# VH-VL binders against Myosin phosphatase Rho-interacting protein (MPRIP), part 19

Target 1, 108 residues: Myosin phosphatase Rho-interacting protein (MPRIP), of Homo sapiens (Human) (q6wcq1r43to150)
Amino acid sequence: KPIYGGWLLLAPDGTDFDNPVHRSRKWQRRFFILYEHGLLRYALDEMPTTLPQGTINMNQCTDVVDGEGRTGQKFSLCILTPEKEHFIRAETKEIVSGWLEMLMVYPR
Below, E stands for the ipSAE of ESMFold2; O stands for the ipSAE of OpenDDE; V2 stands for 0.75 times the mean of E and O plus 0.25 times the DockQ between their complexes.

## First folded at step 11 (VH-VL; framework fv_nivolumab)

Design p1 (from k2 with light chain S31K; at its last fold request DockQ between E and O 0.93; V2 from the best seeds 0.86)
Fold by ESMFold2, look of step 15:
Structure p1 (fold): chain C 108 residues (1-108), chain A 120 residues (1-120), chain B 107 residues (1-107)
Amino acid sequence: as target 1 above (108 residues)
Amino acid sequence: QVQLVESGGGVVQPGRSLRLDCKASGFTFSSYAMHWVRQAPGKGLEWVATISGSGYETYYADSVKGRFTISRDNSKNTLFLQMNSLRAEDTAVYYCAKDYPYDEGYFDSWGQGTLVTVSS
Amino acid sequence: EIVLTQSPATLSLSPGERATLSCRASQSVWKYLAWYQQKPGQAPRLLIYDASNRATGIPARFSGSGSGTDFTLTISSLEPEDFAVYYCQQYDYWPLTFGQGTKVEIK
């Protein structure tokens, strides 16, 4: 069951923010849906039936931290999992704050 | 059917300003990132600026940054390019282009273009 | 900025022949590469996106391949309407950039 959703910008796979060239990579606008069982999926549009481009298992998440220091972008978050760091950002503070509230429950 | 119609091109002197409009129809305008791309006579394509569907995110080519402003009015289905401090090298046909499916960075629909000529 | 270098600059061929157009990026753009066709006096037309996916309504004779830095557009059997200028464009990095174009002309 979906419990939260919205448009976010996702840093592309393979982005290394320690490489200055990668800081100019185009972030990908994706519609994120958080499901009550901890699946965070993202796709090209907001239809739940659209084939997702990827998922993040929030049950494996070890931390959700502010991303501005790493990314250079305001309103960004880093979702840490054992396999990968995921970087997302929102267009406004209100949007990112709502997402942080929803995602912060998982690392604890 | 997607339609993009540019207007506002013309002949202007260096240092002057010009505003381009792009009227959109046939799709939900506010859902799509929109772009300006230009082509100098006899030359290739050059990306100029991008604006997100919401209007919050804007991006500019270095050659126009600080001089041009991209904006949109989603209630009027209209994209704008305000061009200040025009230079001879800004002479080009300016195309309005629509993103697909929403904000990927490639362009599935283009307007007919409007010619801007900057000459003294 | 990502520089896209297209080759050859001009490709002179006859209808029915196979056209092979190259686009090389100055660094990896993964799959985020599109191809456009432009005829004189017209706006560009999207052919291929994400390196290999045909846009809606594009004939099967157009195919794209490659990833990373080396990309190819192939027209398997040229039709009279295919003589035009072709551009590649990357969308992995800001600024968005185009190659300089390859003109496909009648021999």
Scores: ipSAE 0.773, ipTM 0.925, lowest interface PAE 0.7, mean pLDDT 94
Fold by OpenDDE, fold request of step 17:
Structure p1 (fold): chain C 108 residues (1-108), chain A 120 residues (1-120), chain B 107 residues (1-107)
Amino acid sequence: as target 1 above (108 residues)
Amino acid sequence: QVQLVESGGGVVQPGRSLRLDCKASGFTFSSYAMHWVRQAPGKGLEWVATISGSGYETYYADSVKGRFTISRDNSKNTLFLQMNSLRAEDTAVYYCAKDYPYDEGYFDSWGQGTLVTVSS
Amino acid sequence: EIVLTQSPATLSLSPGERATLSCRASQSVWKYLAWYQQKPGQAPRLLIYDASNRATGIPARFSGSGSGTDFTLTISSLEPEDFAVYYCQQYDYWPLTFGQGTKVEIK
């Protein structure tokens, strides 16, 4: 079952923040749902019929860190997994704080 | 059906200010990013500004940064463009445009446009 | 900013002919490319999004292809109502940018 959810901005696939040009890439607004079993799913909207565009397995997460230093974007987080880094950000400080609280328990 | 109606255009002198309004109907306004795109007479299209559905995020073309302000009132289904320190090169038809499907940065619906003429 | 260069500037064709329009980006924009049609005195109309997806209500004769830096809009068989100006637009980077347009005119 879903335990947490909301709108976030996601850095597009292939974004390399070490490339200054990519810092101008438009982040994508997606609806994120964290499930009890540890999967973090995102889609174009919150509708159950909308197919997910991606899934982050938080059970494999090795760290969740502030992303501002890496991305230059406020209210951003970096979710580290063995496969790749995932960069998300919120529109407000309160929103990202809520997500950080929910995600920071997963690193192993 | 989606409807966007711009208003507020007119003739102004350089350095003056003007505010454009865009009244939206036929969709859940607050769920969509909204945009202003302009077109000088006989020229191509130029993106001007974008505002997220919530209004928390705004983006501007360099040509208008510091002079134009995009805003919205979701309770009134209205998009605004406050234009200050107007220049001759700001002369254009200004279109209000709706994002698709929500906040991707391209436009599936457009208003009829409102003409802004900046001239001495 | 990402510069989109459209070619040709003008394309003169007859009804029934195939039209091929090019849009080249100064840098890769992945698939984040849209095409619009604009007729005189009218607002633009969305034709294609995500490089190859046809917008709702757009006839099948319109198709988009490409990725990265090279994109193409194809009109398989021109109808009289297809003579207009066509713009490409990228939405991978801020600022959002348009090509300068290609005019498809009747020969």
Scores: ipSAE 0.916, ipTM 0.966, lowest interface PAE 0.4, mean pLDDT 97
ESMFold2, look of step 11: ipSAE 0.756; ipTM 0.921
ESMFold2 (binder alone), look of step 11: mean pLDDT 94; pTM 0.958
OpenDDE, look of step 11: ipSAE 0.908; ipTM 0.964
ESMFold2 (binder alone), look of step 15: mean pLDDT 94; pTM 0.956
OpenDDE, look of step 15: ipSAE 0.907; ipTM 0.964
ESMFold2, fold request of step 17: ipSAE 0.764, 0.768, 0.771; ipTM 0.926, 0.926, 0.925
ESMFold2 (binder alone), fold request of step 17: mean pLDDT 93, 94, 94; pTM 0.951, 0.957, 0.957
OpenDDE, fold request of step 17: ipSAE 0.916, 0.915; ipTM 0.966, 0.966

Design p2 (from k2 with light chain S31R; at its last look DockQ between E and O 0.91; V2 from the best seeds 0.85)
Fold by ESMFold2, look of step 11:
Structure p2 (fold): chain C 108 residues (1-108), chain A 120 residues (1-120), chain B 107 residues (1-107)
Amino acid sequence: as target 1 above (108 residues)
Amino acid sequence: QVQLVESGGGVVQPGRSLRLDCKASGFTFSSYAMHWVRQAPGKGLEWVATISGSGYETYYADSVKGRFTISRDNSKNTLFLQMNSLRAEDTAVYYCAKDYPYDEGYFDSWGQGTLVTVSS
Amino acid sequence: EIVLTQSPATLSLSPGERATLSCRASQSVWRYLAWYQQKPGQAPRLLIYDASNRATGIPARFSGSGSGTDFTLTISSLEPEDFAVYYCQQYDYWPLTFGQGTKVEIK
């Protein structure tokens, strides 16, 4: 049921990019797995048995947008949900472009 | 097991350059962010620089920006620190450190260090 | 940058006593704090990560607590090998920073 996966950098919990000091927070390397039913899970490594550190319900996602204006980081995306904003980024344009294509089908 | 061995330290005059090497073994080097941390004689620890596993991202302490360059050769399991325009305040033992579990920002393995002395 | 202030600078105790070491951050670093032990002529050794998790192979007498700005390392009953310098380190923000150290010495 996994349909996409890979390493991304995740902004840590509680990051507020409107607060300038938070722009220097260290992003966290996590392995993301997108499941066909719309659950996006992330964990410390790629092993299926690793307990996920969090999930994002893409079925509740309202938008996926370029993140550079908010984060100051190239190759970043903002995933908007009613609960909160999630910020991810990749090391290359090719990686982030692949993720954008997979994730942009969900917003309502 | 995990081994990190620094080399390239020595005595050098101010304004000169020096390159430090750190040879790694016992783990998949390319998966881990790597760090340089230094300790001046009789002083505490100071973070110097970090490089991501892929080498795409680098970070530096303000005291070394523009003078030092961190790099890595994943095919040789080697981390580098190019130190230009050396100053007396750069005198320290330089440690190579391995991140854990991959890129969290704390260090589970350290080399034994190499001494750099900058004096006229 | 985040300044980590350790206290006391020196802690003089006897074997078997409880040691309590403090680390205060200039702003919240959430749980992203580690503790290291360093003996003369040796590299540092990781003791605690994420404020309270013991690293692999670290004895249970070492424990960490705290979050935000105030953190504590406790050694429940000092052993002879525990007399060393202890550093805290935050990894919530670039640049990564260390406290100035607390020396735990035999009384």
Scores: ipSAE 0.763, ipTM 0.922, lowest interface PAE 0.7, mean pLDDT 93
Fold by OpenDDE, look of step 11:
Structure p2 (fold): chain C 108 residues (1-108), chain A 120 residues (1-120), chain B 107 residues (1-107)
Amino acid sequence: as target 1 above (108 residues)
Amino acid sequence: QVQLVESGGGVVQPGRSLRLDCKASGFTFSSYAMHWVRQAPGKGLEWVATISGSGYETYYADSVKGRFTISRDNSKNTLFLQMNSLRAEDTAVYYCAKDYPYDEGYFDSWGQGTLVTVSS
Amino acid sequence: EIVLTQSPATLSLSPGERATLSCRASQSVWRYLAWYQQKPGQAPRLLIYDASNRATGIPARFSGSGSGTDFTLTISSLEPEDFAVYYCQQYDYWPLTFGQGTKVEIK
């Protein structure tokens, strides 16, 4: 069952923040849902009929860190998984704080 | 049906200020990013500014940064563009445009536009 | 910024003919490319989004293709109402940018 959810911005796939050019890439606003079993999925909107565009298995997460140093974006987080880094950000400090609290329990 | 109606255009001298309004109807205004796009007479389209649905995030073209301010009042379904320190090159038809589907950066609906003429 | 270059500047064709419009990006924008149609005295109208998806209500004769830096808008058989100016627009990078436009005029 879903335990947390809300709108966040996601860095597009393939974004390399070590490349200055990619720092101007537009982040994508997506609706994120965290499930009890540790799956974090995101979709274009919150409608149940909308197919997810991607998922992050939080059970494989090795760390959740502040992303501002890497991305230059305020209220951003980096979710580290063995396969890749996931960069998300919120529009406000309060929103990202809530997500950090929910996600920081997963790193092994 | 989606409807966007711009107003506030007119003739002004360089250095003056002008505010444009865009009244939206036919959709849940606060759910969508809104944009201003302008078109100089006989020229192409130029993106001016974007504001997120919540209003927390704004983006500007370099040509207007520091002079123009995009804002919105979601309770009134209205988008604004405050234009200060106007220049001759700001002369254009200004369109308000609705994002699709929510905040992707392209525009599925446009107003009829309002003409701003900056001339001495 | 991403510079979008459209070609040709003007395309003169007759009704029933095939129109092929090009949009080239100064660097890859993946598939974050839209096409618009604008007729004189009117606001632009969205035709294609995500490089190849037709917007709601757009006739099947309009199609978009491409990815990365090279994109194409095709009108399979021109109707009289299709003679207009067409713009491409990328939304992968800030600032959002448009091409300079291609005018499709009647021969």
Scores: ipSAE 0.905, ipTM 0.963, lowest interface PAE 0.5, mean pLDDT 96
ESMFold2 (binder alone), look of step 11: mean pLDDT 94; pTM 0.956

Design p3 (from k2 with light chain S28D S31K; at its last look DockQ between E and O 0.94; V2 from the best seeds 0.86)
Fold by ESMFold2, look of step 11:
Structure p3 (fold): chain C 108 residues (1-108), chain A 120 residues (1-120), chain B 107 residues (1-107)
Amino acid sequence: as target 1 above (108 residues)
Amino acid sequence: QVQLVESGGGVVQPGRSLRLDCKASGFTFSSYAMHWVRQAPGKGLEWVATISGSGYETYYADSVKGRFTISRDNSKNTLFLQMNSLRAEDTAVYYCAKDYPYDEGYFDSWGQGTLVTVSS
Amino acid sequence: EIVLTQSPATLSLSPGERATLSCRASQDVWKYLAWYQQKPGQAPRLLIYDASNRATGIPARFSGSGSGTDFTLTISSLEPEDFAVYYCQQYDYWPLTFGQGTKVEIK
């Protein structure tokens, strides 16, 4: 059922990157799991029994784009859905590149 | 049983350097962000620095940027604070603190602290 | 930098009384606020995280509430061991910051 997973940093809900104060908000470390059929879940730890903090339905995803211009952070991506934009980032280029490859198959 | 033990405090003159160590046990050290928090005598708490579990990310209070360096050795379960160009206002008890559940920014376990006194 | 202002600076109360401690943030920190207790000569102890969740081993008489900019720590009936200094701390923004403390002392 899980097809990819790992720790990423998630921008907190309500972050507006056009507001300079929000650019210093602490990103939240979450464990992301991509399941078959396109469900992307994130939680406080990697245990399957942990209640997820949230989910992203990648089948509704309209784009996955580089996030640096918006966020000011290296190794960041924006996942666009009709509901909202999700901003994630990784500690290394290798980690973010792996996630981009896995996620970019979904946008139309 | 989570245990954090600070060491390396002492009395030093302004402009000198000191290194603090924090030996950790009772948890998987490399999974957790770690923090230094200080408290001047009779004063409140001040966050000093944070390092991620992997060591890739570090953050500092403005009062110590450029003078202090946080680091860790995950093979020795040890957190460090290198303090250079010490000033009288750096006089404080320095606490080592553990994040929970991994990197949220609040501290569920604290050491008992080590006193740094900077005076001429 | 997010400034946390605690009030009052000192609460003088008797055992069995209800204590209400306030923490106000200079801007919205959502629910990313913790409370700590510190007794003389000891390290701080985590009481509350995410504004309202009790940390492991914290008695039910401690409760936290609020979100955004206004937060409250309530001790429903003070025990002798509760006379201490209490700090709030936000973790929504870098740098992490603490309030200046509220001392709860025996009347």
Scores: ipSAE 0.758, ipTM 0.923, lowest interface PAE 0.8, mean pLDDT 93
Fold by OpenDDE, look of step 11:
Structure p3 (fold): chain C 108 residues (1-108), chain A 120 residues (1-120), chain B 107 residues (1-107)
Amino acid sequence: as target 1 above (108 residues)
Amino acid sequence: QVQLVESGGGVVQPGRSLRLDCKASGFTFSSYAMHWVRQAPGKGLEWVATISGSGYETYYADSVKGRFTISRDNSKNTLFLQMNSLRAEDTAVYYCAKDYPYDEGYFDSWGQGTLVTVSS
Amino acid sequence: EIVLTQSPATLSLSPGERATLSCRASQDVWKYLAWYQQKPGQAPRLLIYDASNRATGIPARFSGSGSGTDFTLTISSLEPEDFAVYYCQQYDYWPLTFGQGTKVEIK
């Protein structure tokens, strides 16, 4: 079952923040849902009929860190998994704080 | 049906200020990013500014940064463009445009536009 | 900023003919490319988004293709109402940018 959810912005796939040019890539507003079993999925909107665009297995997460130093974006987080780094950000400090609290329990 | 109606255009002298309004109807206004796009007479389209649905984030073209301010009142379904320190090159038809589907950066609906003429 | 270069500047064709419009990006914008149609005295109309998806209500004769830096808008068989100016627009990078436009005029 879903335990947390809300709108966040996601860095597009292929974004390399070590490349200065990619720092101007537009982040994508997506609706994120965290499930009890540790799956974090995101979709274009919150409608149940909308197919997810991607998922992050938080059970494989090795760390959740502040992303501002890497991305230059305020209220951003980096979710580290063996596969890749996932960069998300919120529009406000309060929103990202809530997500950090929910996600920081997963890193092994 | 989606409807966007711009107003506030007119003739002004360089250095003056002008505010444009865009009244939206036919959709849940606060759910969508809104944009201003302008078109100089006989020229192409130029993106001016974007504001997120919540209003927390704004983006500007370099040509207007520091002079123009995009804002919105979601309770009134209205988008604004405050234009200060106007220049001759700001002369254009200004369109308000609705994002699709929510905040992707392209525009599925446009107003009829309002003409701003900056001339001495 | 991403510079979008459209070609040709003007395309002169007759009704029933195939129109092929090009849009080239100065760097990779993935699939984040839209096409618009604008007729004189009117606001632009969205035709294609995500490089190849037709917007709601757009006739099947309009199609978009491409990815990365090279994109194409095709009108399979021109109707009289299709003679207009067409713009491409990228939304992968800030600032959002348009091409300079291609005018499709009647021969």
Scores: ipSAE 0.913, ipTM 0.965, lowest interface PAE 0.4, mean pLDDT 97
ESMFold2 (binder alone), look of step 11: mean pLDDT 94; pTM 0.959

Design p4 (from k2 with heavy chain G53Y, light chain S31K; at its last look DockQ between E and O 0.95; V2 from the best seeds 0.87)
Fold by OpenDDE, look of step 11:
Structure p4 (fold): chain C 108 residues (1-108), chain A 120 residues (1-120), chain B 107 residues (1-107)
Amino acid sequence: as target 1 above (108 residues)
Amino acid sequence: QVQLVESGGGVVQPGRSLRLDCKASGFTFSSYAMHWVRQAPGKGLEWVATISYSGYETYYADSVKGRFTISRDNSKNTLFLQMNSLRAEDTAVYYCAKDYPYDEGYFDSWGQGTLVTVSS
Amino acid sequence: EIVLTQSPATLSLSPGERATLSCRASQSVWKYLAWYQQKPGQAPRLLIYDASNRATGIPARFSGSGSGTDFTLTISSLEPEDFAVYYCQQYDYWPLTFGQGTKVEIK
């Protein structure tokens, strides 16, 4: 079952924050849902019928860290998985703080 | 049906200020990013500014940064563009545009536009 | 900023002919490219989004293709109402940018 959810901004696929040009890439607003079993999914909107565009297995997450140093974006997080780094951000400090609290329990 | 109606355009002298309004209807205004796009007479389209659905984030073209302010009142379904220190090169039809599908940065609906003329 | 260069500047064709419009980006914008149609005295109309998806209500004769830096808008068989100016627009990077436009005029 879903335990947490809300709108966040996601760095587009292929974004390389070591490339300064990519720092001006537009982040994508997506609706994120965290499930009890550790799956974090995101979709174009909050409707249940909308197919997810991607998922992050939080059970494989090795760390959740502040993303501002890497991305230059305030209220951002970096979710580290063996597969890749996932960069998300919120429009406010309060929103990202809530997500950090929910996600920080997963890293091994 | 989606409807966007701009108002506030007119003739002003350089250095003056002008505020444009855009009244939205036919969709859940507060769910979508909104944009201003302008077109000088006989010229192409130029993106001016974007505001997120919540109003917390704004983006501006370098040509207007520091002079223009985009804002919104979701309770009134209205988008605003405060234009200060106007220049001759700001002369254009200003379009209010709705994002598609929510905050992607392209526009599925446009107003009829309002003409702003800056001249001495 | 990403510079979008459209070609040709003007395309003179007759009804029933195939129109091919090009949009080239100074840097890759992946698939984040839209096409608009604008007729005289009217606001632009969205034709294509994500490089190849037709917007709602757009006739099948309009199609978009391409990725990265090279994009194409094709009108398979021009109708009289298709003679207008067409703009491409990228939304991968801030600032959002438009091409300078291609005018499709009747020969």
Scores: ipSAE 0.920, ipTM 0.965, lowest interface PAE 0.4, mean pLDDT 97
Fold by ESMFold2, look of step 11:
Structure p4 (fold): chain C 108 residues (1-108), chain A 120 residues (1-120), chain B 107 residues (1-107)
Amino acid sequence: as target 1 above (108 residues)
Amino acid sequence: QVQLVESGGGVVQPGRSLRLDCKASGFTFSSYAMHWVRQAPGKGLEWVATISYSGYETYYADSVKGRFTISRDNSKNTLFLQMNSLRAEDTAVYYCAKDYPYDEGYFDSWGQGTLVTVSS
Amino acid sequence: EIVLTQSPATLSLSPGERATLSCRASQSVWKYLAWYQQKPGQAPRLLIYDASNRATGIPARFSGSGSGTDFTLTISSLEPEDFAVYYCQQYDYWPLTFGQGTKVEIK
């Protein structure tokens, strides 16, 4: 059951923010849906029938932190999981703040 | 049917300004990132600028940064390029281009272009 | 910025022949590579996106392959309308960049 959704920008897979050239990588606009059971999925558009580009299991999330220091981008968050780090950002503070509130309930 | 129509090109002296318009139809303009791409006579393609669907984010080629401003009016389905301090090297056909599916950075529809000539 | 180098600069071929066009990136652009066709006096036309996906309405004789730094556009059997200039374009990094083009011309 979806409980939250919206457009965000996702850092491409394999981005290493310690590599200065990667800081100019184009972030990917994706529609994110957070499901009640903790699955965060993203796809090319908001249609439920669109095949997801990927997922993040928020039940495995260890922290959600501000991303600006690491990414150099305003309105960004880092979602930490044991497998990898995921970086998202929004165009406005209001959008990223709404997402932070929804995602912060998962880390333990 | 997607249609992009550029206008505003012409012959101008160096140091002058022009504004290009791109009228869009056949798609939900306000959902798409939009781009300007130019081609000097007999030369290849050069990306000029990109604007996000909302207009909040803009990106420019180094060759035009500080001189050109990309903008959009989503209520009028129109993309703009304000070109200030024009130089001879800005002489090109300017294309308006539509992103696909929304903001990936490649262009599935192009206008037919408008010629800008900058000469003394 | 990412430099895309296309080779050869010119392919001189006859209708029915196979065309193989190369695009090499100065660093990995993963799969974020598109191909366009342009005829004189016309706007470019999208052929391939994400290295290997044909755009809507593009004939099956066009195919793309590669990832990372090395990419290929193949036209399996040239038709008269395929004699044009072809550009690759990367969208992994700002600024967006194009290759310099490969002209496919009739012998």
Scores: ipSAE 0.760, ipTM 0.922, lowest interface PAE 0.8, mean pLDDT 94
ESMFold2 (binder alone), look of step 11: mean pLDDT 93; pTM 0.953

